VHH binders against Uncharacterized protein YOR385W. Designs and how they scored, part 5

Target 1, 290 residues: Uncharacterized protein YOR385W, of Saccharomyces cerevisiae (q08909)
Amino acid sequence: MRGFSGQPLSDDDNYRIEKTQRNTIPERLHFSRERNMPIASIFGTRGYFVFSSEQSYDKFKQTNFNISTLDADGVGVPLFHIVQSYNVIGKITRSSPDFYIYKYVLQGVQDPPLYSDCKVICQDKVFRLCKILYCEIYAHQGFFETKYDFFYPSKTQPVKKYQIIKQSNMRDLYSTLDGMRFRWHVKFYSDHFRLMFLDEDRLNYSNSNQKERQKPDQGKSKAPDFVIGHYTRTFSDILPRSTSKCSNLIIGEHSKPDSLGITTVPDLTQEFACQGALIHYLLHIERERK

## First folded at step 4 (VHH; framework vhh_3k1k_2)

Design b09 (from k27h with A33D)
Fold by ESMFold2-Fast, scan of step 4:
Structure b09 (fold): chain B 290 residues (1-290), chain A 120 residues (1-120)
Amino acid sequence: as target 1 above (290 residues)
Amino acid sequence: QVQLVESGGALVQPGGSLRLSCAASGFTFSSYDMRWYRQAPGKEREWVAGISSSGDSTSYEDSVKGRFTISRDDARNTVYLQMNSLKPEDTAVYYCAAYEYGFLSDFDYWGQGTQVTVSS
């Protein structure tokens, strides 16, 4: 794969992706298609909503938020709802999260729970739609770096944690998921973040050897990086019923499902969607701060 | 003027019991799901127990099942955590949290924590 399928890449991204890099990229990241996930605001609500697809977002708008009938794949329901905490005491003591991510879950009425504390939103004879507190994000701002801790409190499995790390002097965000290392790369003048897979040798070289004298690798031994997704901001469109699309999160995918509802989103894509939701909220906060 | 205030944290011996309380004010307590979380020094924060707004359902982390009991008293706007058969690994700061969320809405509140130490 020469880049993100179905989306135009920048010239910079195209020049950085080489044929030989394909052989060093994990098979899990060899994508043949893309998923476009809108991030939208809804008047009278807090925070932002991530949709599993353009199809799901369009159906959501068309039904006037009526969920009296549940689609088998969860089309027309948001995937995630991210909100910033307003808890003043928790912010002072750093005991409360800085952000919450709620997840919408579609389950058969007879199925065992995938998550503890599932709040039932609506139910028909076959399915129930639940909303769960899926992820809590804690921001730890240090002098040299900011760390964002992701905790998953509602799983019946052990709580999962990972970090996003941002150095104080740059905008890029780094994470490790399932032993794979990733970078959300952005240029100083842009709000377009490129999600890149990083070879471990490249990450180690950047961290330990970047300050050595300017001697390039003599032209060929650059560690691979590979674009697997994008976060892009859009002009807000004020739609009937006061919904506004604010940005798009685009992630590569293997599958070709007939329907792109909330049940069809791969686990790794869900993790990137949570990261993208945080990026969106951080950009919103930066704009309001000025 | 919303607040959650935890109390009841103490030093106890292994095998002992302790009851934590979380007093809520400034919101409609009976509409909120309540949870207890804990964080030990050098360890990740973990969810401990939860009780639904109706009181009809409770949930527990596997390591505390059978030893801890969550309950609520809506007349007193208070949630409780009864801790029995305490172990050294239960040593942590315990936090109370209140949650209410609907299809497109959410509200959350957190307390500042109470220290539990299990040691001889």
Scores: ipSAE 0.308, ipTM 0.650, lowest interface PAE 2.5, mean pLDDT 77

Design b10 (from k27h with A33W)
Fold by ESMFold2-Fast, scan of step 4:
Structure b10 (fold): chain B 290 residues (1-290), chain A 120 residues (1-120)
Amino acid sequence: as target 1 above (290 residues)
Amino acid sequence: QVQLVESGGALVQPGGSLRLSCAASGFTFSSYWMRWYRQAPGKEREWVAGISSSGDSTSYEDSVKGRFTISRDDARNTVYLQMNSLKPEDTAVYYCAAYEYGFLSDFDYWGQGTQVTVSS
């Protein structure tokens, strides 16, 4: 219960990061906390929901979707909803998105709408909960790689876009955000993805098919990778429920937020959550094809 | 040489109880966070329970909350998983793992596992 959705990092861990790699790791990634973000399904609803914290997910489950009062920080509502497009089969003749990511936004009832296309989900005397189209994902399959284009069609400026790249012979996913390069690394037989920052030295090894076969440096039994997050699957109950937790996303943060709701999630964490939601959906599609 | 050795796995009836042990050697046990994971045939490894280096903080996967209890004995360099009200769905190989606090380091050490089977 200490910290936001997990326990705070120790001073020793922060010291080790600074001592070994302080000059090569951007200060923006010097995390002292972690956030656990459940990914869950809802019976009768397409797609998957990402929650801002375990606390928010637990509160959402407890209300049985009967949200009569909205928390000021948005505790107890989803952060994102990812849905696969019905147009995937027709995509060969159209430039339509393969996935949609919707974002939940909390506003005061007296405040002007932040987005002209927001759908009001519910409202109390103080707040309204809106749902907006946040991101459109386009998949481009090639012979040697698959590219996932993330477009943010928000009418608020600036518009942003970026790409995730997956080599056809590998399961790892690569991205660049704000000039920083990242890798979601997974072993062939695992669904545990580690989110890593790539500096100049690590980028050379990440582009090599021999990274996993490198001899480790003396000391630790593993190669030293700078890990800033995890995606892990959880066991689903055999009996269907109104909501079921499918996986968990863990992302680093600089400080403890004042709340664990949707209003306290840092921008970089939101982008990694969108990537994690795609990873979850891709794994789901792969399992259904088997 | 760093080693984690799990023990205590057995065949039990539904509703039964087991206590798993993980004996650690070759590192400063009291400085490490300990976790239990499990893997059923054809499934991925899933986190089950965790305990902080001090022992003051514990965490559990929802499916085992109220049934499983994690604890540690630093004098014996051992972490335990007390499993009560066992279900057939708990059938898996159980692994212990040691790591530095948080998630910034990948897991430092894994054990070889111990088999738990819950069957009539």
Scores: ipSAE 0.000, ipTM 0.150, lowest interface PAE 17.9, mean pLDDT 73

Design b11 (from k27h with S52D)
Fold by ESMFold2-Fast, scan of step 4:
Structure b11 (fold): chain B 290 residues (1-290), chain A 120 residues (1-120)
Amino acid sequence: as target 1 above (290 residues)
Amino acid sequence: QVQLVESGGALVQPGGSLRLSCAASGFTFSSYAMRWYRQAPGKEREWVAGIDSSGDSTSYEDSVKGRFTISRDDARNTVYLQMNSLKPEDTAVYYCAAYEYGFLSDFDYWGQGTQVTVSS
């Protein structure tokens, strides 16, 4: 979703809003561009694939991994592959991962392997495309909330983990990344999720039984909820195709990259893409339930 | 079902006052910025006033500054426009709109409007 254009808003109004938002929102979230990341299925393959851009998705549709030359920035290959584990049979368990997220990485053919679990998908004279296990998701269903633990096993860096929290009576999903609190907000009539930055005066939702947000506090200055991305579901193709686009993620970016391949995706955007992949899979499971 | 329903429009004398209300349903009202627009006969729709999702920031068209006040009541899912010292040039259909504050924001919803006429 682009920013608003066609302008019923005055220039003066837009200027004042932008100035106020920039004063209260972390610099890391001051975006000027957007990245569209399609989510698609591949016929005969379980799960869903997240692409780094529309350009990558369009190029991939023509290759089906039959690639003669790999792009130096990774244009034309998937970014992530999410697959549901065999432990999910209408139930979510804590003892084994419920979902696996695999990441595609480029390596020089002359370079020593960086990952021992690298599955070589294809290669040319310069690069090889590897698929590695990137993230394991564990779901814990409780009385008042469901928690999704994202576990990132790393061999060269400290172990990374965080969680997404969903209240049982709501559809919104909450997370904290790098000290910043985020919400995927959805309206009850649609599957359009808006990714928002939350201000500091709102309590962690898991510690509150109040509707969505804490009741208005008239004695405290508030920062607005700031939209930085979207998840939108498209109508899925019913007939078999080599690839079928199912949904889109749109995330804000600081710069206009020269290339939109898998090597060009910012770390924070990669985390949001993993969250969006889970959201997509959960919506799919709900549709196919019983 | 998503709705914005405006009310409070009437015929008033110059110098009079009116309070317009916009009742919202079917979405998380407290997450949206709200705006009032107006459209006079034979003219384009123009922005009048805005209030952010927090209620801390308000903005106004120059012609209404000091006369109009926008406010919101999130407990009632309602935004208000208090109009004082009304002039004939304020005659228009007034529309409520919901807008997301953010980098990738857009207007999601518009009301059907409420007519304000200022004449002797």
Scores: ipSAE 0.012, ipTM 0.329, lowest interface PAE 9.0, mean pLDDT 75

Design b13 (from k27h with S59E)
Fold by ESMFold2-Fast, scan of step 4:
Structure b13 (fold): chain B 290 residues (1-290), chain A 120 residues (1-120)
Amino acid sequence: as target 1 above (290 residues)
Amino acid sequence: QVQLVESGGALVQPGGSLRLSCAASGFTFSSYAMRWYRQAPGKEREWVAGISSSGDSTEYEDSVKGRFTISRDDARNTVYLQMNSLKPEDTAVYYCAAYEYGFLSDFDYWGQGTQVTVSS
């Protein structure tokens, strides 16, 4: 994508961003750089892979999946793998997750395991690449909204849970992370989602009140929505290749990305990448059922 | 649609020979390593032979080494198992499987199997 290459922002763009961020955006969401993260399918493997950078994806594609040595920064391996659970009985009872997100973790072979339940994918003389179950997603369909619960079962990290909420008659998706409210906003049947910070006291699942003639105690906030990321679908090949780039996720980052690999992706970027992976899968399911 | 179809299973006398074929469709055959497995009544499924995606390396279970030969024809999307000097203990359902080397190696495609019986 033009203007989304991980390059430094122009002075004019930095000035506009700084002015907006100072007035409406929490400091932890301030960004000066962007990270491009391809979402790709791999033939013969269910689900989708999220890469930490375009360069990491290109290196992965060039290796024909036969990684014999591991880069210290984790360049050339996927960051996440999202898979839909195919369990008809579990789907009816809602007792099992609807989606699994696996995370790839790089560690030294001499170091103790970071995670007790890691699956070793490959190992060289210096590094070990492990795959861990990172996030479980539970979908709850209601008459007026669908909720997606993100649950992090890792024992080496604090237990974390949050929701994405989608109203039945709308395509926008809402979430709250650490008291901050976000919206993935899309226009007129487009597959371009804008990740926006919401500086307002409105409920996460109420954005149609401009048709409502009821009195809220105060009108909607006039603060502008601030875009901190994008999800865009890519049209490539009609037939699957051994690996095919399907979409691109672009997230603003506070500090310069000094690494293109999996070891230096900020926590907040990882959370947005998990949300973007779900959005990609939901769009795929929607397209397939038509 | 991914499909692996085994053929060539038959009843054969001890000391006889048989060639099994596995026809693949719906995936990039040349990118996958191929394996043969077998399962005898009352036994666990066991690995028999393997061939790399390039065809440059082959590997065999000790009990079949020197008697069985695995080969592939990428132009025909087919893997073969040539079985010589067959013994009654070779009686089993034989399955072919496709697997990806490296960090995708945890995904295997399986066929439905073909029955080989070695009996007098």
Scores: ipSAE 0.000, ipTM 0.107, lowest interface PAE 20.0, mean pLDDT 73

Design b15 (from k27h with R35Y)
Fold by ESMFold2-Fast, scan of step 4:
Structure b15 (fold): chain B 290 residues (1-290), chain A 120 residues (1-120)
Amino acid sequence: as target 1 above (290 residues)
Amino acid sequence: QVQLVESGGALVQPGGSLRLSCAASGFTFSSYAMYWYRQAPGKEREWVAGISSSGDSTSYEDSVKGRFTISRDDARNTVYLQMNSLKPEDTAVYYCAAYEYGFLSDFDYWGQGTQVTVSS
């Protein structure tokens, strides 16, 4: 697909768009439960961490990777770590990423390393916790819009690339993932983002009509959209002296998992968590400029 | 007509306890995630606690974890916040909020708030 923005789509994304029916919500997005995923800062550590559950965050806050036994489902360790790059020359030439997202992976001690950049964080007799480079984000600042390219160098399947698009004078963010169109919608002066699915009628507005895509309110749209997640931010007047929760992601789930550790997070939820982590970091940068 | 009505706010001494209630009407309560927020004078509104639509998942702001407990009673369309070991820093207007999945509109249903003051 070639729209005004010049947005590229993978072959997989094109196939999924063909399967999406007008005014029909994909079964993948029919949720009956929700997952609460805290985003936190760790004192003395750059960037932000996304946790698979509040229970996992609570356990981590008590141990801070100083653990003698790893939970089989990965309760008590972070899911993702997002950190901003400070390579100014690479940013000017657009050759270096603006953000890195690392993923925590639980492996059996006897298993071979899955990735060449696998860093062992901690280990017991049964499991080791590894940290891998999961995603590189490249920001392309334009006069009318900013595009954030998500590149996954560590994936074993053919590399998928998608973009988040933000209009320069708006706070809403638009993305296409697995052939489905999404909008993180926020009202002016609010830091509460709603993650919405855009059906086929709205694909034309969001991709071919930039003016409609810039509108903060989709109430005039002909087709219903589904809210499938939320991002909410907590304010603090004092710098943290310890690990502190900064914001919260809430993403829809098909069923309640038996465990709330990092091994229980659905793939689509992981991608939304990466987008939410970027949103959190962008809000942090915005606040620091004030 | 959607309504959220908070109650239970009072003046209490440090170390005291309060239970806040939020009565919901005009929507299918069991389909909504429920949240408590608070706002102190001169500060931004902050999230305090959340409970999923099923009641299976709860979440808390770090400063209240272990002291506050959120719960829901779907038969009575009510969400509760049990507040123990109250501190002067907990002084704020407490707001109930509801969020639903599945529809495009303003999903933020907010109540009028209930004042909690912790002072000797």
Scores: ipSAE 0.000, ipTM 0.314, lowest interface PAE 10.7, mean pLDDT 74

Design b16 (from k27h with G50T)
Fold by ESMFold2-Fast, scan of step 4:
Structure b16 (fold): chain B 290 residues (1-290), chain A 120 residues (1-120)
Amino acid sequence: as target 1 above (290 residues)
Amino acid sequence: QVQLVESGGALVQPGGSLRLSCAASGFTFSSYAMRWYRQAPGKEREWVATISSSGDSTSYEDSVKGRFTISRDDARNTVYLQMNSLKPEDTAVYYCAAYEYGFLSDFDYWGQGTQVTVSS
């Protein structure tokens, strides 16, 4: 999917969104552009990194891991780092998360830390770049479904939590976020996931943040599911040197910022990026096991 | 059953012209936006042109602007790509694609392609 990073939606795509029955689609999902967010591995480092843009990834790749000055918008640093928890042979604890997602945060050197557990990665005269534990993911495997709990440990705000549900006989992933229902849809022969907003008539899952009964999929809605993002695989380097781009997340956005650094990423986009990072890691684990 | 059948591909000399056609069946053609893509040997598939479901809006990849024109005939369930001032770098298999309203950068249906070769 080359060439989608930072690009506006085509005139035709904008026209189609405007011509869809606007009242059936939340305003928060009316997008005029796409953000391409590379997912990459770094030699000698566990896990995967999500970048805020192709521009940010390219700049990071060019720094040879030596960031001596910080851009005001956070261009050239990763947005998220996802790491799988250690599996100790012969020990079943499972009281700790299965995955950790760390977030890179830019702040002024004069400001107090926004979070108690900030690790300073680098600092210039104006800014400091901190790495914080942003999200903990707990996997609960059941006979009929697997649930992934996304837990956001905040000390200053109410605890944020939601769940992704996957049925055992399917690859699709379902979630509810801010009262909106979403599906990552994939065909069994493909690694291309489409992030869709679900029409209520097509909903076939329970609200993971609440004890609600699952609604049956009615499949008879006139309006189609709206694609608001993609996860796509790219050709990975077999012999990685410093960094290897593995996949891309493409998520819709409302505006065209002058810069696409880590400070420019909308909150909803950040949540979908965390979901996409998990999808990437799960696909990697599946391929490595068999 | 949904089908898209591309035709019109040929060997032409540089500076020549060619018109590609894509005949659609098995779906409500007038409700779908239509696109042309191309794929040259050893390269990824590249978007070329789009026409909206109404036919009122068209868009093109920069390298073909002013040379290519996309159009549609809903009475015949056909989309066309008129290619003028052809260059060797336009050599590719050309694909027709249809996608349903509300799917960003997603395609419901693809054709089998038609080969265009620009060479003396």
Scores: ipSAE 0.000, ipTM 0.127, lowest interface PAE 18.6, mean pLDDT 73

